# Designs tried in a protein design chat: VH-VL binders against Ureidoglycolate lyase (DAL3). Part 4

Target 1, 195 residues: Ureidoglycolate lyase (DAL3), of Saccharomyces cerevisiae (p32459)
Amino acid sequence: MVTVVAETLTKESFEEYGTIISPDEEISRMQNLEKGANQGTAIKLLQVSQVENKSTSKVPNWNLFRCFPQPHLNRVFTQGSNQAISHSIKVLEKHPCSTQTFVPMGRTSAEVAYLVVVAKEIGNKPDLSTLRAFTCLGNQAVTYGLGTWHAPMIVLGKEEHLDFSVLIYESLDPDRPEKDCVEEHYSDGDVCIII

## First folded at step 17 (VH-VL; from p1 with heavy chain E54N)

Design q1
Fold by OpenDDE, fold request of step 20:
Structure q1 (fold): chain C 195 residues (1-195), chain A 121 residues (1-121), chain B 112 residues (1-112)
Amino acid sequence: as target 1 above (195 residues)
Amino acid sequence: QVQLVQSGAEVKKPGATVKISCKVSGYTFTDYYMHWVQQAPGKGLEWMGRINPNDGGTRYDPKFQGRVTITADTSTDTAYMELSSLRSEDTAVYYCARDRGYKYGYAFDIWGQGTLVTVSS
Amino acid sequence: DIVMTQSPDSLAVSLGERATINCKSSQSVLYEDNNKNYLAWYQQKPGQPPKLLIYWASTKESGVPDRFSGSGSGTDFTLTISSLQAEDVAVYYCQQYWDTWTFGQGTKLEQL
């Protein structure tokens, strides 16, 4: 059995697994908060994250995910707080040939909106010794790196659902599904996250 | 216990259509792709196409595209291969073969006994 | 499409001697993520359907004698029979299943 405690998502803490877009972190690091974009109504920061493509497809797909919190997760969570809520991970997946970006839609920085569970690889399986879990704010986007093992999206909060715009390169070859996604399954209770 | 049993030999005239069957026993029909392979007398193996019995999705080799139709009947655990506009060059033994898929290592591990189709005037 | 080319087209080997059949793919059939070669070998005797011998280039199918082995990676592969037996006389085919499915032209193995 492996158990990890969820931690707060930050740019530095996620570097080994991919990249994130964290607006408040990015803005706080700026020396000048000049609204130089959109005729003086926006701050523009370039190249804040990266995507990668090793698939045969040259055009990425924008997919829509409407995710629903499970009953024990359909509640308010507070950033930096350990509420001792346990969640079992049943499957980890990876995309060997593409990064996968999740952009939450309709949430704010005041909300702990979703949970990210990641691990590195050993052999062709998740290395559970590197398993980490992150609570993510509603205004943070996550990009899983190439081949990063991760749990399917886990939504937190009191709302009925959370929508994500998802960017991914897909071969969509039904004969070779392992080009797009590989899964590793676990029994209930084998992999647990404390939130 | 696992086996594929094909229908009997066929004799056809040029321009006719032949439909041969491959009945599955010993495993879940919808869990594996079914392939069809052509082998002309004294020649090598040629992949014709495959079907996913689960959703009916097919893929064909361009050489046979337009003349071959592969179908699956999940109620009888039977795959079919229909070849139209028959020519003398279509005289061959036709095999159905199970594809194990990624989970079990791919490759064609179970083959039917073959069906001889003779096309002659 | 990936073209599979075997060599030689025919081979005569004495009983007890080593038989070597080569197979070359026009493109690599190695998937870097799982480090597996999508390559199989089949044996076909007269009047019979093909029989699977090797998959993933080097994994022996159940029931296949130890004298059979597969090796190679990327684009070059080899089927080896360490000590030819009389029952090994057959036609052998390599097959790639990385991009659709294609067979080599076959190698006829005879007893010398």
Scores: ipSAE 0.898, ipTM 0.946, lowest interface PAE 0.5, mean pLDDT 96
Fold by ESMFold2, fold request of step 20:
Structure q1 (fold): chain C 195 residues (1-195), chain A 121 residues (1-121), chain B 112 residues (1-112)
Amino acid sequence: as target 1 above (195 residues)
Amino acid sequence: QVQLVQSGAEVKKPGATVKISCKVSGYTFTDYYMHWVQQAPGKGLEWMGRINPNDGGTRYDPKFQGRVTITADTSTDTAYMELSSLRSEDTAVYYCARDRGYKYGYAFDIWGQGTLVTVSS
Amino acid sequence: DIVMTQSPDSLAVSLGERATINCKSSQSVLYEDNNKNYLAWYQQKPGQPPKLLIYWASTKESGVPDRFSGSGSGTDFTLTISSLQAEDVAVYYCQQYWDTWTFGQGTKLEQL
């Protein structure tokens, strides 16, 4: 049995697993908040999240995911709260040949909207000693690095669903699905997150 | 015992169609892909295509695309390969073969006995 | 398409001697993520279907005699029969399964 307590998603806390797009965090780091783009109406930040492609496809695609909270997660969560809700992870997956970016749509920067669960790899399987979970705000996106093991997206909050735009390079080889996705399955209770 | 049993030899005229059966026993037909391979006399092996019997999905080599149709009948555990617009160069032995998937390689572990198709005028 | 080229086209070997058959692919068939080479070897005797010998380039199929071994990686592969037996006289094929399925042209192994 492995149990981890969910942490607040930050650029630094996620850096071993990938990158994030975290506007408020990025702006807070700027010494110069000059609106130098779009004729003075925007601040442009370059290269905030890296994408990588080792698949045979030269063209990425945007997929749409409509994700639904499970009943015990269909409630309000607060960063650092005393809620202590347990959630069991049944599967971790990886995308060996592409980064994968999830951009949430329809939640505010004030809402804890989803949970990201990640692990690094050992011996072509998840290294559960590196298992981490992160609560993510509605204005934060995540990019899983190449081969980062992760749970399918887990929605938090009282809304009935959360939509994601998802950027990924996929080979879509029907005969060798391991080019795009590899899964490891766990029994109920083997891998748990405290939220 | 795992077994693939093919239908018997056929003699056809140019322009005709042949349909070869491959009957499965000793395993769950829908668990594994079925492939078809052509071998002309004195020549090597050439992959024609495959079917996933579970969902009926097919993929064909471009050389045969448009002339070959692979089907599966899960009620009789039988795969079929149909080759149309036959030419003299289609004279060959045709094999069905099982692919066990990732764990044991996507290689062909069990083969049918082969079906000779002769195309002559 | 990945083209598979075998060498030699034919080979004559005395009983008890070593036989070596080479196979070269036009592209790498190694998947770095799982460290597997998507390559197989088959034996075919006259009037019989092919018989699988080796998959993942070096893993022997169940029931294949110990004298058969596969080696190599990426684009260059070798099938070795350490001590030829009379029943090993056959045509041998390599096959890639990294992108669709393609066979080499075959190598005929004869007894001297």
Scores: ipSAE 0.594, ipTM 0.835, lowest interface PAE 1.8, mean pLDDT 93
Fold by OpenDDE, last read:
Structure q1 (fold): chain C 195 residues (1-195), chain A 121 residues (1-121), chain B 112 residues (1-112)
Amino acid sequence: as target 1 above (195 residues)
Amino acid sequence: QVQLVQSGAEVKKPGATVKISCKVSGYTFTDYYMHWVQQAPGKGLEWMGRINPNDGGTRYDPKFQGRVTITADTSTDTAYMELSSLRSEDTAVYYCARDRGYKYGYAFDIWGQGTLVTVSS
Amino acid sequence: DIVMTQSPDSLAVSLGERATINCKSSQSVLYEDNNKNYLAWYQQKPGQPPKLLIYWASTKESGVPDRFSGSGSGTDFTLTISSLQAEDVAVYYCQQYWDTWTFGQGTKLEQL
């Protein structure tokens, strides 16, 4: 059994697994802010993230993901004087030939909107000893690096759903699904995230 | 007990259509792709196409595209290969073959006994 | 399409001797992520359907005698029969299953 406590998503904390776009962090660190057109009504920051493609596809796909909370995978328990939630992870997946970018839609920085669970690789499987989980704000985007093991997106909060625009290169070859996605499955309770 | 049993030999005229069956027994029909392979007399093996019986999805070799139709009947665990506009060069033995696929490690591990189709005027 | 080319087209080998059949693919059939070669070998005797011998380039199918072995990686592959038996007389085919499915032209193995 593996249990990890979710931590706050930051640029530095995620560097081993991919890249993020974190507007408040990016803005606070910028020295030379380029004022976009529109007479200074916009701030433009260049090259805040990168995508990679090792697939045979030359054109990326923009996909839509409407993700729903999964309360049936949650266990509520008391930790000290506070309540905590343990969320069970049933599957980790990787995309060997493409990065995958998730851009949340319709949420703000004022809320923790979703949970990211990642792991490094050992052999051709997730190394659970490197499992990490991050709470993400509604205005933060995440890009999983090539071959980064991750859980399907986990939506947090009381909203009915969270929509993501997702960028990925895909072969979409039904005969060779391993080119696009490889999965590793786990039993309930074997891998848990404390939120 | 796992086997593929094909229909009997066929004799056809040029321009006609032939339909061969491949009945499955001993395993779950929908768990494996079914392929069809052509072998002309004294010649090598040529892949024609495949079907996923689970969803009916097909893929064909361009050489046969437009003339070949592969179907599957899950109620009878039977795959079919129909070849139209027959020519003399279509005279061959046709095999159905099970593909283990990604889930079970690929390769054609089970073959039918073959069906001879003779096209002559 | 990936073209598979076998060599030789035919060969005769004495009983008890080594038989070697080569297969070349026009493109690599090695997937770097899982480090597997998407290549199989089949044996076909007269009047019979093909029989799977080797998959993943070097893994023997169940029931295949130990004298059969597959080797190679990327674009060059070899099927070896260490000591030819009379029942090994057949036509052998290599097959790639990385991009669709294609067969070599076959190699006829006869007894010398």
Scores: ipSAE 0.901, ipTM 0.952, lowest interface PAE 0.5, mean pLDDT 96
Fold by OpenDDE, fold request of step 20:
Structure q1 (fold): chain C 195 residues (1-195), chain A 121 residues (1-121), chain B 112 residues (1-112)
Amino acid sequence: as target 1 above (195 residues)
Amino acid sequence: QVQLVQSGAEVKKPGATVKISCKVSGYTFTDYYMHWVQQAPGKGLEWMGRINPNDGGTRYDPKFQGRVTITADTSTDTAYMELSSLRSEDTAVYYCARDRGYKYGYAFDIWGQGTLVTVSS
Amino acid sequence: DIVMTQSPDSLAVSLGERATINCKSSQSVLYEDNNKNYLAWYQQKPGQPPKLLIYWASTKESGVPDRFSGSGSGTDFTLTISSLQAEDVAVYYCQQYWDTWTFGQGTKLEQL
């Protein structure tokens, strides 16, 4: 049994597993907050994240995910609350030939919107000793690195659903599904996240 | 016992169509792809095509594309291979074979006994 | 289209001696992620369907005698029978299943 306590998503904390786009972090690190883009109405930051493709497909797919929080996760987080929630992970997956980017849509930085659970690889399986879980704000995007093991998207909060624009390169070859996605399954309680 | 049982030998004239059946027993028909392989007398094995019985999705070798049709009947656990516009070169033994898929190693582990199709004037 | 080429086309080996059959693919059938070679070996005796011997290039199918072994990686593969038995007389085929499915032309193994 492996239990991990979810931590706050940051650029540095996630760098071993992929990259994130964290607007507030990015902006706070700027020396000059001048709105130099869009005729003085926007701040433009270049190359804030990386995408990788080792698949045979040269064109990425933009997929839409409408995710629904599970009942026990359908609540608003209150800072300082002692009401921790336990969530069991039943499957970890990886995309060997592509990064996968999740961009949340319709949420703000004021709320924890979703949970990411990641792990490195050992012997072609998730290394549970490297398992980490991150609470993500509504304005943070996550890109799982090439081959990074991760749980299917977990939505948090009181809202009915959370939509994601998802970027991924896929072969979509039904004969070789392992090129696009490999899964590792776990029994209930084997992998637990404390939120 | 896992078994694939094919229909009996066929004798056809050039230009005719032949349809061979492959009856599955001992496992869940829809869990595995079914392949068809041609073997002319004294020659090697030639992959013809495959079907996913779950959704009926097929893939064919270009050599047979346009003449071969592979189907599956989940109600009877039977796969079919239909070859049209027969010619003398189609005289061969035809095999159905189960594909184990990624989890079990992909190879063709179960084969039918083969069906001889003779095309002659 | 990955082309599989076996060598030799025919081979005669004395009982108890080593038999070696080679198979070459026109493209690599090694998947880097899982480090598996999508390569199988089959044995076919007269009047019978092929029988699976080896998959993943080197893994023996259940029930296959220990004298059979598969080796190789990428584009070059070998089936070895360490000590030929009379019942091993057959035609052997390699098969790639990395990109669709293709067979080698076969190698006829005879007793010398």
Scores: ipSAE 0.899, ipTM 0.951, lowest interface PAE 0.5, mean pLDDT 96

Design q1
Fold by ESMFold2, last read:
Structure q1 (fold): chain C 195 residues (1-195), chain A 121 residues (1-121), chain B 112 residues (1-112)
Amino acid sequence: as target 1 above (195 residues)
Amino acid sequence: QVQLVQSGAEVKKPGATVKISCKVSGYTFTDYYMHWVQQAPGKGLEWMGRINPNDGGTRYDPKFQGRVTITADTSTDTAYMELSSLRSEDTAVYYCARDRGYKYGYAFDIWGQGTLVTVSS
Amino acid sequence: DIVMTQSPDSLAVSLGERATINCKSSQSVLYEDNNKNYLAWYQQKPGQPPKLLIYWASTKESGVPDRFSGSGSGTDFTLTISSLQAEDVAVYYCQQYWDTWTFGQGTKLEQL
């Protein structure tokens, strides 16, 4: 039995599990807000998230996920407060040979739009003592680090769905699925997030 | 009590087709991959291909692609291997073999008794 | 297309002595994430189908005598019979299953 309370996604809080693309955090760090790119119409920030490839594939896949909130998660969530909504995690997975980036599409920057659940590894399994959960805004993207254990994407909010563009390197060997994804399964109630 | 029982020996002419059966008993046919292996007289083992009986998905060695067809009939718990355009070098014993998947290695733990196919003019 | 090469092609060993058969793969069959070598060993006696001896390079299949052992990692593997018995006269095959399935050419083990 493990229960953790979801916390606000930030670059600092997530750094043990991967990187994030978090525009408002990045802009808040700038001394000057000069629009020095695209002929003066953009602010360009370099290398905000790190992608790694240890697979045999030389080119990544761009996948599309249309994700739907479960009924108990189809409501408004507010960052920074415990709302006592419980959610059971049935599986954690990892991608041993690639980072995986999820970029949400179609939500405003002010909305809590999805939940990220991650853990570090011990003995080729999730180390549940490091389990953390994060509420994520509609303008934040997440890159899971190599071999970071994570739950499948969990949508929050009143909208009917949330689309993600997903970048990952995959071998796609039909006979050795463990090259791309390793899973650990849990019974109902064994791993819970309070949102 | 797990058994893979293959159909009997066959004699064929060049250009013909042969279809060998492999009947499963003692386990759930759809839980495990079935493989086919060729062994020419006095020679080593050569993997031909496999089927996942659960969804019918196949994969073939390039040497046999286009001539071999592997099928499974889940109503009779029987796998089949069909080899067309037979040549004299296809004279061999053909085995079916079970693969238990990741947990026990993707190795072949149970084999059929073998089916001799002789191709001669 | 991983090529499996066994050595020697043929080996004669006295009863009670150690027999050693080597297998090399053209590419590593070790998956570092799970620390497993995707390699098996088989025994085949005349007129019989092959019999699985070892999987994951070193894990003995149920019912296989203790005198059989597998070792090695990456590209270099060894099957050892610590004390040869008369019933061990057979052809031995290694097999990789990292990328599709391929067998070595076989090693004939005979009694001196």
Scores: ipSAE 0.593, ipTM 0.835, lowest interface PAE 1.9, mean pLDDT 93
Fold by ESMFold2, last read:
Order: structure tokens, then C-alpha cells, then sequence
Structure q1 (fold): chain C 195 residues (1-195), chain A 121 residues (1-121), chain B 112 residues (1-112)
């Protein structure tokens, strides 16, 4: 049995698992907020998240994920506060040959919108001693690093779904599913997140 | 007793169609892919295509695409390979073969006895 | 498309001697994530279907004599018969299964 308490998503807290796009965090680090792009109507921040490709495909895909909260997660959550809501993880997966970026659509920066659960690898399986979980705001995106173990996307909040634009390089070889995704399955209660 | 038993030899004219059966015994037919392999007389092995009997999904080598059709009948545990628009170059022994999937390699561990198809005027 | 090229096309080996057959793929068949080479070896005697000898490049199929071994990685692979027996006279094929399935052209092994 492994249990971890969800924590606030930040660039530093996630750095061992991948990168994130975190607008308010990025802007708060800028001393001068010049609108130097788009004829003076935008602030452009370069290279905020990195993608990598070791797949057999040279062309990435944008996939659309419509994700639904489970009933016990269909409620309001607050960043940095433990609500003692338990959620059992049934699957961790990895994409050995590509980063995977999830960009949420349709939630505000004021909302805790989804939960990211990640682990590093040991012996071609998730290293549960490195298991961490992060509550993510509606304006934050995550990029899982190559081979980072993660739970399928978990939606939080009162909305009935959350859509994501998902960038990934996929081989899409129906005969070799291990090229794109490797899974490890768990029984109820073996891996739990407290939110 | 795991076995793949193929239908008997056939003689065909150019332009005809042949359909070869491969009957499975000794294992659950839907658990494994079935492949078809061509071997012309005195020549090497040529992969033609495969079927997943569980969902009927197929994949073909481009050399045979458009002329080969692979099917599976789960009620009789039988796979079929149909080759149309036969040419003299299609004279060959045709094999069905099972692969065991990822855990034991995608290689072909059990083969049918082969079916000779002769295409001549 | 991955092309598999065997060498030699044929060889003759005395009983009890070592036989070595090479196979080269046009692209690597090693998957670094699982550290497996997607390659197999088959033996085929006249009038018979092929028989699987080796999978994952070096894993011996059940019932295959100990004198057979596979080695190599990436693009270059070897089938070795450490001490030839008369029953080993056959044609040998390598096969990649990294992307679809492709056989080498075959290597005929004869007794001197």
C-alpha cells in the first residue's frame, strides 16, 4: 500500500517528471512586463516547455481528450489544502518514445481542475517511492517527460468534463502497442492519493 | 495438442481466386494472431498478412494489398486466406502460422503443414 | 520497410564443426526501452514448414538443442551451431518483427 498527499503544481516541484506551462508563475518571475509582441498587445515567453521524440513517427499529433470526473471528485477543491478525499489509482502508464503535453481548455485560472499523478522508473516499472500527485489549475498545462509514469488524467471540480488538447508523437503501430504506451495495473487501495 | 491444419493442394488458372483454410485445435483461437506466408518453389519465405481473430482486424504486406483477403470464423476456429487475380508467380506453398504476442516474441511458433497452389494454364 | 540480408547464401560444414550464419537489418530492431531485439531465427528442412529456433535474438525456443544460439544487437545478428549434427542440414531464415514481419532470404547449410 502506498499513499501520497497531493501538493500544489509548480515548475520546481514537477521538474524531475517533466515541465509545465504555468502562466501566473512565469509572469510573477518577470521584473518588467513589457508587451513587446503582437504590435504591443502581448507578452511572449519563449521555450516554457520542451517536447521530445524518440518514436518512429517524425510527425506529432494533437489529440483531443474529453475527461470526466468520477463522482467523488465532482466537487470543489482548493490549492494547497488537504480535503481528505481518497482516490485509488488503478493504472500508471508511460510513453517511452515521446513527451506528452496536456493543455486544459474551458477552466479558469481560479479553479483546481485536474490531478496529475507521476512516478519515476525502476526496473521498467513505476518506482512508487517517488510517487507524487499535484493539483493543477485550469490555466496550467503539463508535459510528461520521456518515460515518466503517470496516471490517466484525473478531472477535479464541479464541471461535468474537462477537455484537453494533447500533443504527442505516436507510432500508432497496432501490432506493437508497447512502442506508444506501457501500463502497470494496481488493485483498489494499493496506490492512493489524498486530495 | 496444438495444431494448424490447412486445406489440400489446389490447381488454378491465371485470373482465378483461391481460398485456403487453416483450422485451429489445441488452443483458444481468439487468443493469438494468425499469419499467412508464401513460399515459391525453391525460394524464401514472404509474409503476406495477419488477422487478429478476436476483433477481425487485418494487416497486409503492400506486395499483396488489394489481392489478399484474410478472414477468421470463430464459430469453427478456422482462418482463411483468399488470393485473387492469380498469376503464374503465385505458384507456391502457403502457410498459416501463429504468433504468441509480446511476452514470447511476435515470432511464429506453430505452422500449418502448407498448401501447394499451382497456377497454370 | 526493413530489409533483412543474410550471409552467406550457403555454407558447408563438417559434422562436429561450428557453423555461423549472419543476418543484417536495414534498420535497428532494438527497442531501447525494453532492451529487446525484435528478431527471430527459423530452421526449415525440405518439404516441412519452418521451425522456430530463437526469438528476441537470443532466447531459445523450448525443445531447441543447446548447440543453437543467437547473438547480436541492433542491426547485426548471428546464429551459431556449436557442433553440427547431420539433422541440422537445412535452410535457416532470420526474421525481424520490429515493424511488420520480414524474413531474410535464407542460408542453406550443408554437410561437408
Amino acid sequence: as target 1 above (195 residues)
Amino acid sequence: QVQLVQSGAEVKKPGATVKISCKVSGYTFTDYYMHWVQQAPGKGLEWMGRINPNDGGTRYDPKFQGRVTITADTSTDTAYMELSSLRSEDTAVYYCARDRGYKYGYAFDIWGQGTLVTVSS
Amino acid sequence: DIVMTQSPDSLAVSLGERATINCKSSQSVLYEDNNKNYLAWYQQKPGQPPKLLIYWASTKESGVPDRFSGSGSGTDFTLTISSLQAEDVAVYYCQQYWDTWTFGQGTKLEQL
Scores: ipSAE 0.606, ipTM 0.843, lowest interface PAE 1.9, mean pLDDT 93
Fold by ESMFold2, fold request of step 20:
Structure q1 (fold): chain C 195 residues (1-195), chain A 121 residues (1-121), chain B 112 residues (1-112)
Amino acid sequence: as target 1 above (195 residues)
Amino acid sequence: QVQLVQSGAEVKKPGATVKISCKVSGYTFTDYYMHWVQQAPGKGLEWMGRINPNDGGTRYDPKFQGRVTITADTSTDTAYMELSSLRSEDTAVYYCARDRGYKYGYAFDIWGQGTLVTVSS
Amino acid sequence: DIVMTQSPDSLAVSLGERATINCKSSQSVLYEDNNKNYLAWYQQKPGQPPKLLIYWASTKESGVPDRFSGSGSGTDFTLTISSLQAEDVAVYYCQQYWDTWTFGQGTKLEQL
């Protein structure tokens, strides 16, 4: 049995699992906040997330995920609070040949919108000793690193769904699904997140 | 006892169509892919295509694309391979073969006895 | 498309001697994530269908005699028969299954 308490998503806290796009965090670190792009109407930040492709495909896909909160998660969550809400993880998956970026759409920047659960790898399986969970704001995107084990997206909040635009390179080989996705399954209660 | 039993030898004229059956026994037909392999006289093995009997999904080698149709009948546990617009070059033994999927490699562990198709005048 | 090339096309080996058959793929068939080579070896005797000997490049199929072994990785593979028996006279094929399925042209093994 493994139980972890969800943490606030930050660039530093997530760095062993991938990268994130975290606009407020990025802007707060800048020395110069001048609107130097788009004819003076934008601030452009370069290279905020790392994408990698080791698949046989040279063309990435944009997939759409409409994700729904489970009933016990259909409520308001706040960053940095003990919520005492338990959620069981039944599947962790990885994409061995591509990073995978999830960009949420339709949530406000100030609200906790989803939960990411990640682990590093040992022996071609999730290393549960490295299991971590992060609450994510509606204006934050995550990029899972190559082969990073993660739970399917978990929506938090009172909205009926959260849509994600998802960037991934996929071979889409119907005969060898292990090229795109590998899964590890757990019994109810073996892996739990406290939110 | 796992067996793949193919239909008997056929003699065809150029331009005709042949349909070969492969009847499965000793395992659950829908659990594994079925492949078809051509072997011309005195030549090597050539993969033609495969079917997933569970959903009917097929994939073909480009050499045979457009002339080959692979089907599966789950009510009789029988796979079929149909090759149209036959030419003299299609004279060959045709095999069906099972692959066991990822766990045991995608290699072909059980083969049918082969069906000789002769295309001649 | 992955091309599989065997060498030699034919060889003759005395009973009890070692036979070595090589197979080269035009592209690597090693998947680094699972550390498996997507390669198999088959034996075919006259008038019979092929028989699977080796999968994952080096894993023997059940019931295959100890004298058969597979080795190699990436693009270069070898089937070895450590001590040839009369019943080993056959044509041997390698096969890749990394991208669709492709056989080598075959190697005819004869008794010298």
Scores: ipSAE 0.628, ipTM 0.847, lowest interface PAE 1.8, mean pLDDT 93
Fold by OpenDDE, last read:
Structure q1 (fold): chain C 195 residues (1-195), chain A 121 residues (1-121), chain B 112 residues (1-112)
Amino acid sequence: as target 1 above (195 residues)
Amino acid sequence: QVQLVQSGAEVKKPGATVKISCKVSGYTFTDYYMHWVQQAPGKGLEWMGRINPNDGGTRYDPKFQGRVTITADTSTDTAYMELSSLRSEDTAVYYCARDRGYKYGYAFDIWGQGTLVTVSS
Amino acid sequence: DIVMTQSPDSLAVSLGERATINCKSSQSVLYEDNNKNYLAWYQQKPGQPPKLLIYWASTKESGVPDRFSGSGSGTDFTLTISSLQAEDVAVYYCQQYWDTWTFGQGTKLEQL
């Protein structure tokens, strides 16, 4: 049985598992805040995150995920409770041949929007000793590194759903599903996240 | 007992169509891909195609593409291989074979007894 | 369209002696993520369907005698019978199942 407490997502805290796009962090680190892009109306930062492809596909897919918070997660935020919540993880997955990027749609930095649960690998399985959970803001994007074990997206908050634009390279070979996704399943309560 | 039982030998004329059956017993039909393999007399094994009985999805070798049709009847746990526009070179023994797939380690672990198809004028 | 090539096409071995059959794939059938070779060996006796002997290049199927072994990785594989028995006379096929499915041309093993 493994239990971890969710922590705040930052560029440095996540670097072992992938990369993030965290606008407020990126901007705060700039020496010059000149609006040099979009005819003087935007700040442009180049290559703030990295994607990788080891699949046979040379063209990434943009997929849409409309994610719904689980009832216990939705209720606590709707009621405004400040009590800690326990959430059980039943599956971890990895994409051996592609990074996977989740870009939230339509949320702000004012609220926590989703939960990321990640782990490194040991012996082709998740190393639960490296299990970490991160609360993510509505304006933060996450890219899981190649082979990074992660839980399916977990949406938080009182809203009905959260949409994600998801970038991934996929072979889409039904005969070799392990090229695109490998899963590890857990019993209820074996892996718990405290939020 | 896990086994695949194929239909009997066939004799066809050139241009005709043959349909061979492969009945499954001893396991869940929809949990495994079913493959068909051709073996001409005195020759090696040649993969023809496969079907996922769960959703009916098929894949064929380009050599047979357009002439071969693989189907599955989940109500009778039977896979079928239909080969049209038969030629003399289609004279062969045809095997159905179960594929264990990713979950069970792949490879063709169960084979039918084979069906001889003779194409002659 | 991975091409599998076996060698030799045929061989004769005395009883009790070692038999070695080689199989080469035109491209690697090793998946680096799980470090497994998508390679199988089959035995076929006259009038019978093929029988699975080895999968994952080196894992013996249940019921296969210990004298059978598979080795190799990537593109080069070997089936070895450490001590040939009379019942081992057959045609042997290698098969890749990494990209679709293809068989070697077969190796006829006879008793010398």
Scores: ipSAE 0.902, ipTM 0.952, lowest interface PAE 0.5, mean pLDDT 96

